# VH-VL binders against Elongation factor P 2 (efp2), part 2

Target 1, 189 residues: Elongation factor P 2 (efp2), of Mesorhizobium japonicum (q983m5)
Amino acid sequence: MVKVIASSLRKGNVVDKDGKLYVILFAENIHPGKGTPVTQLDMRRIGDGVKVSERYRTTEQVERAYVEEREHTFLYADGEGFHFMNPETYDQVAVSEAVVGDAAPYLQEGMPVQVSQFNGIAISLVLPQRATFEVVETEPTTKGQTASSSYKPAVLSNGVRTAVPPHIAPGTRVVVMTADGSYVERAKD

## First folded at step 4 (VH-VL; framework fv_ebrasodebart)

Design b18 (from e10 with heavy chain E99G)
Fold by ESMFold2-Fast, scan of step 4:
Structure b18 (fold): chain C 189 residues (1-189), chain A 121 residues (1-121), chain B 108 residues (1-108)
Amino acid sequence: as target 1 above (189 residues)
Amino acid sequence: QIQLVQSGAEVKKPGASVKVSCKASGYTFTNYGISWVRQAPGQGLEWMGWISAYNGNTNYAQKLQGRVTMTTDTSTSTAYMELRSLRSDDTAVYYCARGRYFDWSDAFDIWGQGTLVTVSS
Amino acid sequence: QAVLTQPPSVSVSPGQTASITCSGDKLGDKYAYWYQQKPGQSPVLVMYQDTKRPSGIPERFSASNSGNTATLTISGTQAMDEADYYCQAWDSRTDYVVFGGGTKLTVL
């Protein structure tokens, strides 16, 4: 543990509040209309996933813990959460739905991910920037004025809704950004 | 207008101390922090530390710990940086910069004009 | 220990796009900031929190930060953009502000 001022906290830091550990999901330093500057933190309690919003004076001291990132490979998901394996040690880690969050639909068996742990507990996860999925549903290609063409709705094999170019047909594999599901390009091969 | 105005150039001998001032105007001084950043001739920017004008809390760069002291005088809206046991490699332009009190790491949005400190035998 | 690496110089012709990179281990997990410094002048903040422009900075300035690399992009580069550019981030292990070594942008 080390004491830091609240304004130094960033997303991914782990802090101790009243004997409980929280991972910072969002941090913003705010100067409210000529008032005392504050740091607004949105954070998730590590033990049970409870989300809280806290405000600190920017200079308020907060205890921060060091966390370590290690590469893992995604194995499977079940009622206990998402399971990953360290490819070097073969140690398995179960990561809760709260930690995986919006990344869950993009996980694929064998996918390399960076897992941040504190005392053996997974607290955050970073996926590869891009992932490939099959388009399972989209509108047929419309012919005519191609200069007026715009992206059309599509549903990916992982259930995520995205927008794809007019020429993409159902059954096509596409590369998307894991951060927001946005279309990048048609997959090769 | 928002300004940070620094004291004038200094010439010091090795082993001496220098104290640079940074006078703020155009905003509420106690609502912001002040960082100190130096730049040796022809070199890049090097962060030295930060002080809160609200409560006087400081954070100093490790290599300067024990040689640097940062203070504020709220009555004159002035920040000070004192560097002791000067060496020739302390020759630099010293800047104060307003780091929105929030966070010395967030952004430095207003900078002083700089103070040249020359350390020579 | 965090270190930010910038190319020492970048040259472009007027009207071209200039790209200045800043590399550091897992820099995309931190906020990146960019400063412009012209000879004999104090630095000026041109980008903060990865992608945001301060008031008064032209829209032709943009930035990104992902993986290990933050990039400052200047579209339609003008002679007035000649300057040294510094990236900056916070080092969580030392609680220090870290600056890149600086990049001299030449427009000829």
Scores: ipSAE 0.000, ipTM 0.427, lowest interface PAE 15.8, mean pLDDT 83

Design b19 (from e10 with heavy chain W104F)
Fold by ESMFold2-Fast, scan of step 4:
Structure b19 (fold): chain C 189 residues (1-189), chain A 121 residues (1-121), chain B 108 residues (1-108)
Amino acid sequence: as target 1 above (189 residues)
Amino acid sequence: QIQLVQSGAEVKKPGASVKVSCKASGYTFTNYGISWVRQAPGQGLEWMGWISAYNGNTNYAQKLQGRVTMTTDTSTSTAYMELRSLRSDDTAVYYCARERYFDFSDAFDIWGQGTLVTVSS
Amino acid sequence: QAVLTQPPSVSVSPGQTASITCSGDKLGDKYAYWYQQKPGQSPVLVMYQDTKRPSGIPERFSASNSGNTATLTISGTQAMDEADYYCQAWDSRTDYVVFGGGTKLTVL
């Protein structure tokens, strides 16, 4: 256990509150202009899943629990959840749908991910910041159209809805942020 | 009604320690911070430090670092300030004050009545 | 470290406007707070976050904070307003509190 300032906490960190362990689901540093900065934390208690919301001064110290964070490779999903393998030890870990959450649509076979385990149980998962998907649905591009600042709706091969520049056609591979599915650029491969 | 009630006056010799209490009532103690502010005779207000009643985190004025300790007892809704290695220039009225940081106002909106600490040989 | 400078005294007649200043480097980038203290009594919050009045504080109290100077203004000053007034600011990076030296308001 080590004490860290509240503003350093990120999604996936584990903290001790009143002898109970919580996984941070959301962290935001808020500076209300001229006022004292605060850190807003949304957390889920390990064991029973109770969710709580806390505010700290950004400089307040919070007890952070030691967890093992190791690279794993995504294998497959089934009725028991999402399965990952540690490429060094060959240990396999099943991660529940609740822990994977909104990251689930972005998982691809062979994708490296960071899995945090506490006492052998997977409690959080971090994907690479970017992933590449094919655009399966979007409006056709009109030939001879000049510059436009508007984006158009698109559906990616993983089912995620996003917005892409007007020149992106169905079948184009695009790079998106795994945090929110936002368009980054056209894939170079 | 919201109140902070402090312990009574103290007379101490140089080198001694003093511990002042501040009992809160009329609000949820753990939702607020408590600051300690002192005032030497005929002088202005001087901030000593702050404690969170929620988690016990503290922040002390640099000139008092190492001689002041602030604590809380949530079961009695009481904050404490202990000052060690007392000097004659520690003679002052010591106030506790409630801090409203959870609603972003950050104001000291409720003050205790003050505790006179006299340090003399 | 940061210093807030107030005039040591201000005098007004009843019914006149009193202005008390508080100066500090880039004070307008911080929130200013004002406290009233009568002899033998605890301080009382009279203004917070530059311009806001707590419940129970009369409308004749107002304040501003811009550049390097915060100002507490008392319109229609009454004898009961005679007190010491302290400005205060937070250093948000350190959560340290700084008080001004205080201004004695005399209502004659």
Scores: ipSAE 0.007, ipTM 0.512, lowest interface PAE 10.3, mean pLDDT 86

Design b20 (from e10 with heavy chain W104Y)
Fold by ESMFold2-Fast, scan of step 4:
Structure b20 (fold): chain C 189 residues (1-189), chain A 121 residues (1-121), chain B 108 residues (1-108)
Amino acid sequence: as target 1 above (189 residues)
Amino acid sequence: QIQLVQSGAEVKKPGASVKVSCKASGYTFTNYGISWVRQAPGQGLEWMGWISAYNGNTNYAQKLQGRVTMTTDTSTSTAYMELRSLRSDDTAVYYCARERYFDYSDAFDIWGQGTLVTVSS
Amino acid sequence: QAVLTQPPSVSVSPGQTASITCSGDKLGDKYAYWYQQKPGQSPVLVMYQDTKRPSGIPERFSASNSGNTATLTISGTQAMDEADYYCQAWDSRTDYVVFGGGTKLTVL
């Protein structure tokens, strides 16, 4: 933690207020024609999502937490959450189901991820842009339709539903975007 | 499957109250917030307020302060929005929307189907 | 006052790039979000935190936010993209959440 003047804070910065961490959602420096310049901060508490608004003199000091992204590899999931290891230090970090969210189906053992943490607590993670999965089921092209789609529904080995070209058969490995599960290409040798 | 399912349409007289429900499924209800957003016929979106399903903390739009109450029932994964002292200009489709905050996205990523509330004499 | 201004309508031909702007005082200091709404349907999140796409939103959607203007860009616009688009930001002066007035995108 480092003390910074309120006017230096920007959206995305993490601050400590009364022992709790907040993400700045909005920061505005207001210079009235008369009166003291103020910094308006709208922020979200990390632990429970509570929104607060605070006004500071522009020169008031606020504790800023520097959140570092560090590469980790995914190990496994269990009742405590999702477990990652820093490949250089061998430190393990558990990330809660709430933080992993919609990224959970795309995690694969050994996958490199960027974990954002503060004082050992993981607060977000970023997966690689692409990941490879096997198509475990794909629907045949629907017959009798007056308008046909070139893409057909498919279910990936991680349970995610996507759309793939007609030539993709069950058992084919495909590359998908981790952001939205969209098909990119067939996996290559 | 993640979804929010809202209660059915309501017709109310001026001065009455309406309570709309929003039942969540497919995710851990207490890990997200619920915002309420309304849309008058042919008009844009207007935010009404937010509630944390984790601890029940609320934040209401200033124009609705004193007329709106938001609550949750964690045992049924349901959020409620009650609007009192209804006026004709409260006629709108009312939406509940899930707010992601644990991963810093703060987006309204899942929306209910909407509930039409008509206020007429 | 923190009002988000959008053009009421934008028209493009299929395959062209559509650009929808959202203007507000110091909007680049806030996170901008974009929602798509088709007639009779609920809004759908298409962009969050200025530049990020949710799962299920095509790569042809992109966005930026700097200075006073956030922009939603749809490349290779398709008929299915025809909808109302709303920008949204966080702002304590306007009850923490403010929506733009909406832009009707017509693909013809």
Scores: ipSAE 0.045, ipTM 0.609, lowest interface PAE 6.3, mean pLDDT 84

Design b21 (from e10 with heavy chain W104L)
Fold by ESMFold2-Fast, scan of step 4:
Structure b21 (fold): chain C 189 residues (1-189), chain A 121 residues (1-121), chain B 108 residues (1-108)
Amino acid sequence: as target 1 above (189 residues)
Amino acid sequence: QIQLVQSGAEVKKPGASVKVSCKASGYTFTNYGISWVRQAPGQGLEWMGWISAYNGNTNYAQKLQGRVTMTTDTSTSTAYMELRSLRSDDTAVYYCARERYFDLSDAFDIWGQGTLVTVSS
Amino acid sequence: QAVLTQPPSVSVSPGQTASITCSGDKLGDKYAYWYQQKPGQSPVLVMYQDTKRPSGIPERFSASNSGNTATLTISGTQAMDEADYYCQAWDSRTDYVVFGGGTKLTVL
């Protein structure tokens, strides 16, 4: 952490307030004709998305967090969490289950990911937007259905439930969004 | 696949109330917020308010404050928007939209199909 | 209080670059977002946090935001890009979210 004056903060900066991290969404320096110059900060808490507005004197010091983002590849999961390796330096980092969250079912050995670290601790993980999985369970293909027909339920090889077009049969590999498991397309290879 | 599915079209008289539903599927409902946005025929988008599915906190557009209420039912992964004291200028397509914030994208990334509410005498 | 101003319409020929502007007081100090809406359809997110592109949006879409103006740029414009485009910013002073008036892009 480094202390910076409030008036230096800009959108995208991350600040530490009472042990919680916030991203600045908007910063404005206000110089009234009377009274004290102030910096208005509109910010969002990283852990739960709560939006807050705070005012500081323009010269007041605020703790700024410098987040380092680096590419890693997924190795394995164990009792300590999810383990990744920087392919250039071979440094390993463990990311807690809480930080990985809903992305956990989509991790595959060798998958490239972006890991954000603060003080050597992983605080954020970004997977590739797409990943390929086999459909292990879905209703039989319906003859005569068109592309505009409603989707049907399916279960992916990673256990995630999704919806796929009527023509997707069990055993088909499909590309899904890692953010939510939504169907994108049938895998071409 | 992520979907937000809204209730069907409504026709109301001035002074009535309407309650539109938005059923979410394909994601962890409580990890996201839901915003409501309306669009009068031939007009632009107008934000109405936001609700956190995590803790139920709401923030409403100043123009609609006192007439709108947003709620969620986590057991059915459904968000609701109720608008009271309807006027003819409330005729619009009403959209629900998912707001991402845990990964800092902070955008309305998934939208419902829309619900047409017509207010006429 | 905050108003986002967009031109009502922009026309381009296929293959040309389309530029859609969104103007507001100190908009460059806020994050800007862009949505595409085709007739009878829901809006689709095409750009977020000034310059970031969601998965599935072609790389010919790009955006910037500085000073008072955010700009959505579509290179090599195609007929399928014909739509209404809306900018959006976050503003907590009076309203939580503000949308621009929209721009109709016509590809001739």
Scores: ipSAE 0.053, ipTM 0.595, lowest interface PAE 6.8, mean pLDDT 84

Design b22 (from e10 with heavy chain D106E)
Fold by ESMFold2-Fast, scan of step 4:
Structure b22 (fold): chain C 189 residues (1-189), chain A 121 residues (1-121), chain B 108 residues (1-108)
Amino acid sequence: as target 1 above (189 residues)
Amino acid sequence: QIQLVQSGAEVKKPGASVKVSCKASGYTFTNYGISWVRQAPGQGLEWMGWISAYNGNTNYAQKLQGRVTMTTDTSTSTAYMELRSLRSDDTAVYYCARERYFDWSEAFDIWGQGTLVTVSS
Amino acid sequence: QAVLTQPPSVSVSPGQTASITCSGDKLGDKYAYWYQQKPGQSPVLVMYQDTKRPSGIPERFSASNSGNTATLTISGTQAMDEADYYCQAWDSRTDYVVFGGGTKLTVL
């Protein structure tokens, strides 16, 4: 909702163009010797990935999106997407599969998440850095490695593959990073 | 497991067309874009273009505009790249790569195994 | 054709720090990406958006991007790091995406 001059925009800024949100991938101010100064913007539309190149006068105003992050709690998933509730207002928001993306396997009922919204539409989702899952499958320590230093393959209850220390047996709950499923520690009993 | 599996090697004569496929598995196909990148023998990587599996929108490299067409079949989670009017300098390994656009990273994080296309008379 | 310039080769001994540069006009105003390619294999993403590591890439890989130069740094290099490394950025001039010419890293 804030208008800024085009020359102030930098990569990573989010702009609103005709009701659609775009993230700026590249911004360059061009000052020809005898021509009008212009700002070249290369940007990607959020959600569907349409790539757009635009030129603005350096002083031309562009709508820069105000993005709010608010805590929500994961409720459930269905055919309409992933459903979250604001724990303070009890308002529910549906987040599309495209926005949730690779985070989907890590969602657990009751999990607190940060939902970024613009004009009431969810555009981004951030999970807690860590989540706890049960190890459903794990293999013996690979031959040629010591038990104290090697990791072995494992499959988590959410289907994610990871590597765990040799002492982790099937049925053990482990803490993993939600960004990549990497092992952190054994969960407290 | 996330994978992109490409069609097998092709040998074509100058003037012919080639169509390479790239079958995705292990993720929601429509949440990502697919870029095509080629590499001539002993040379570097050259970007050819990009397609959104969400809506079919494309961006092609200027040098290939008019000769290349990229498409997707969402029912089979497959991307296609067709290159027409082949020349000997189109001999290359052609890769498909998954592009993250919905999370704003813009990275090519998963690559197919590559398809060798040889153009010779 | 490409606006990104890399040295064709860099040599380093095991355990030493390797530095691979990628130069382009105002490259620091764009996001830079790095890919590793071993002979007969597909490229692998090792760094994205200037400084970020994908999951599974060791912490000894780091990168920076400022002014006209992006740099990939590999500390404590191992024989397994021997590969070609390509930088990549967005270019609004003629193509949407451009790659550097690649750098062969030799660990000897």
Scores: ipSAE 0.000, ipTM 0.481, lowest interface PAE 13.9, mean pLDDT 84

Design b23 (from e10 with heavy chain A107Y I110Y)
Fold by ESMFold2-Fast, scan of step 4:
Structure b23 (fold): chain C 189 residues (1-189), chain A 121 residues (1-121), chain B 108 residues (1-108)
Amino acid sequence: as target 1 above (189 residues)
Amino acid sequence: QIQLVQSGAEVKKPGASVKVSCKASGYTFTNYGISWVRQAPGQGLEWMGWISAYNGNTNYAQKLQGRVTMTTDTSTSTAYMELRSLRSDDTAVYYCARERYFDWSDYFDYWGQGTLVTVSS
Amino acid sequence: QAVLTQPPSVSVSPGQTASITCSGDKLGDKYAYWYQQKPGQSPVLVMYQDTKRPSGIPERFSASNSGNTATLTISGTQAMDEADYYCQAWDSRTDYVVFGGGTKLTVL
């Protein structure tokens, strides 16, 4: 553990608060013209996945833990969690539902991922930023009319709901961001 | 040794297409992305787009949508960038660069030597 | 358009400290990266994730990133450091990579 000023913290950093470890999900430094500059942190507790929002004075010291990041490949999911293999050592790591979180629907067998561990426990997982899925359900485009919104609701083959351009039909493969399922473009199929 | 080696210089007429290659060595090709970045004479760096060597997913800069296509050949560890409907203002040195997309941020740790594409009549 | 703003040029004497800034809205909440480009050569990564230095880059290179401004600092500047320097960030919302306009460092 080392003490750092709050304003230096970034997404992915691990901090100790009241004996519990948290992964920073979002950090913003707010400098009002009057009053005290503050750092807004949104973070997830490692042990149970509880999300917490905290405000620190920008100069306030926070305990930071440093973690090791290593490449792994996704294997499968079961009752114990999500399983990954180090491609060089063949060692397997189980990652909890809380750590995988919203990334779970995007995992595909063989997908390369970066796994961060603290004291042998996986605390963060980073997927490739884009993945391709088929659109299984979306509204048909009504010809001859313009819409006020350019995007329409769609459901992807992994069950994720997203918004796609009006010309995307069911059966089309699309590229989406794994962070939030947002549409990027149509796949080259 | 990690290395990216690009194809040689090209001279094209307006309206033509150009396809630049980028051969990677010294690492597991499918674990990283490849970005393409161009630089017009005397100008700064302009990002063109990115392709995943893992699954072939792409993301192109908005101003190049419809004119650029990026592909990979995993059997030869080679990335390709094709630019169509060339204009004089496409004259630039085109770079491929290895992209880390796992870190909640994209950056380029290794770059190819560059390919000069000249578009003139 | 470029979201990141850099001064077009910075001049220092040999041995002096050079500071190159890169400004963008809430840039301190994102990772900043720095590249060095010498005439006729490919860019070279000199700083990554705000403050980290790649193997082979001299200790005199350091960087910071807070608020709206990232700064590349070169202490004890040498003639060999003369080059164009580019900052870069990634926008998670659009998944676009953005480069600064570049700064020409002159060592006189």
Scores: ipSAE 0.000, ipTM 0.434, lowest interface PAE 20.7, mean pLDDT 83

Design b31 (from e10 with heavy chain T28K)
Fold by ESMFold2-Fast, scan of step 4:
Structure b31 (fold): chain C 189 residues (1-189), chain A 121 residues (1-121), chain B 108 residues (1-108)
Amino acid sequence: as target 1 above (189 residues)
Amino acid sequence: QIQLVQSGAEVKKPGASVKVSCKASGYKFTNYGISWVRQAPGQGLEWMGWISAYNGNTNYAQKLQGRVTMTTDTSTSTAYMELRSLRSDDTAVYYCARERYFDWSDAFDIWGQGTLVTVSS
Amino acid sequence: QAVLTQPPSVSVSPGQTASITCSGDKLGDKYAYWYQQKPGQSPVLVMYQDTKRPSGIPERFSASNSGNTATLTISGTQAMDEADYYCQAWDSRTDYVVFGGGTKLTVL
């Protein structure tokens, strides 16, 4: 255990609070004008999956537990969860749906991911920041709109809803952020 | 009505410890912080530290590090401030005050009535 | 270094404008807060985040904060405004609270 300032915490870090371990799901540093900077943390308790939200002043110290983090590749999903393989050791690890969470729709066979384990149990998963998907449904640009300044709804091949520029047509491959599905750019294919 | 009610006056000898309580009512205790501020007779306000009732995190004034401990009891909505190794210059009225950091105002909007602590030989 | 300086006293006649200053290095880069304390009573918040009034505080109370100086202004000062006034700021690096030395406002 090492004390770190709250503002240094990132998604996937593990912290100790009152003798219980939590994995950070979301971290945001907020500076409200002249106000004291704060760090908003959304965390999941490792033992029972309970989600909590905490607000710290950015300089508050929090106990951080360092955990084993190893690259794996996604293999498949089934009723038991999501299965990954360490490409160097060939060890497989199963990660529960609760741990994968909102990242599940973005997983693609062969995708490299970082898996964090504590005492042999997977507690956190970090995907590449970006992933490429085909747009399967989107509306045509509506005449009379300021189409150059507005995005339109789209559905990706993984089922995720996003917003894309007006010129993106169905069948176009696009790069999106895995954190929230937001559009980044048209794929260069 | 929102209120902070503090324990009664104390008289202590040098070297003793004092523990002042601050009982909150009329609001969700765990949504706010509590700061402790003291005022020596005829002098100004001096901040001692704060504690979050939300997560128990504390931050103490540098001159009091090692002598002060702040705690909360969520089940009774009560904050405590313990000051050890008392000296004559610790004679003061001790206030608890509610801090509104959850709504970003960071103001001390509700104050306790104060607790006079007299340290004399 | 990390101090807030207030004049020890300010005197005004009833109905006049009182001005109480609070000076600190780069204070305008921080939020300033103001508290009123009458003899034998607990402090009362009268101004927060530079310019904002809590509910129940008369509009004759106003404040500003820029550069190195925060100012509490009381227009049409009344006898009931006679009190000690303290400014306060947060040190964002340490989360320490700093109070000014206080200003005794006398209304004669």
Scores: ipSAE 0.007, ipTM 0.540, lowest interface PAE 8.3, mean pLDDT 87

Design b33 (from e10 with heavy chain N31R, light chain R93S)
Fold by ESMFold2-Fast, scan of step 4:
Structure b33 (fold): chain C 189 residues (1-189), chain A 121 residues (1-121), chain B 108 residues (1-108)
Amino acid sequence: as target 1 above (189 residues)
Amino acid sequence: QIQLVQSGAEVKKPGASVKVSCKASGYTFTRYGISWVRQAPGQGLEWMGWISAYNGNTNYAQKLQGRVTMTTDTSTSTAYMELRSLRSDDTAVYYCARERYFDWSDAFDIWGQGTLVTVSS
Amino acid sequence: QAVLTQPPSVSVSPGQTASITCSGDKLGDKYAYWYQQKPGQSPVLVMYQDTKRPSGIPERFSASNSGNTATLTISGTQAMDEADYYCQAWDSSTDYVVFGGGTKLTVL
């Protein structure tokens, strides 16, 4: 264990709280106007999967556990979960749907991911920050109803809903953030 | 009805340690933080650190890191502050104060009566 | 280190308005808090988050905080208001608590 300040914690870190281990699902540093800076953590208990939300002062010390982080590539999904292969050892690891969570729609065959393991069991998965998908459904921009900066609804090839600039047409490939599906830019050739 | 009651005065020799208690009543102990603040004779208020009764997390004043430990016992709704390696300049009245952590006001709204700790030969 | 500066003493006649200042670099960008302490007694919260008055504190107490200066104002000052007053703020880059040096209010 090593003590770290709360504001340094990131998704995928494992912390010890009252002798129980939790994996951080979401971390946000909040500076509320004139208020004291706080770190909001959403985390999942490793033993039973219970989700908790905790608020810390940014400088509060938290015990962080060492976990093994290794690069894998996504292979496929089936009834037993999501399957990844370590490109160096060729070992395969199955990651449960609960651990993959909201990242599942963004997985693409061959995608490099970081798999965090505790005692050989996958406890968190970190995707590349950005991924490229084709826009399969979006409304055409109607003259007279457009603002210069307005976005319109779109559905990506992975089924995720997002908002895109008015000039993006169905069939266009776009780069999105894997954390929330938000539009970044049109894909380059 | 809401109150913090501290342990009695202590007289210590240099190099000793002191542990002050702060018993809370009249509210849900685990929804608030407890700060410790001291006041040397004729001097102003000095913050020593904070502990969450909800999760046990602590944050100590930098100058006291390594000498101070703050703990809570939720079964008795009591907070503790232990100060080690006492020096004569640690002579002060030590207060515990309830911090409104969960309602975001962060105010010290209820204070204990104070514990005089005298460090002398 | 952040420092909050208060005048060491302020005197006022009964019924007049007392003003106690607390100065610190960019203090108006932080919340200010005020505590009253009478001899032999614990501090009492009289103002929080710049302008907010706790239940039980008389309407005579008000406060402001802008620029580099926070001010506690006591209108119609009474003998019972005689006490030491401390301002307090949080360090925005840390959660370290800073108290002012205190102001002795005398009501003559």
Scores: ipSAE 0.012, ipTM 0.531, lowest interface PAE 8.0, mean pLDDT 86

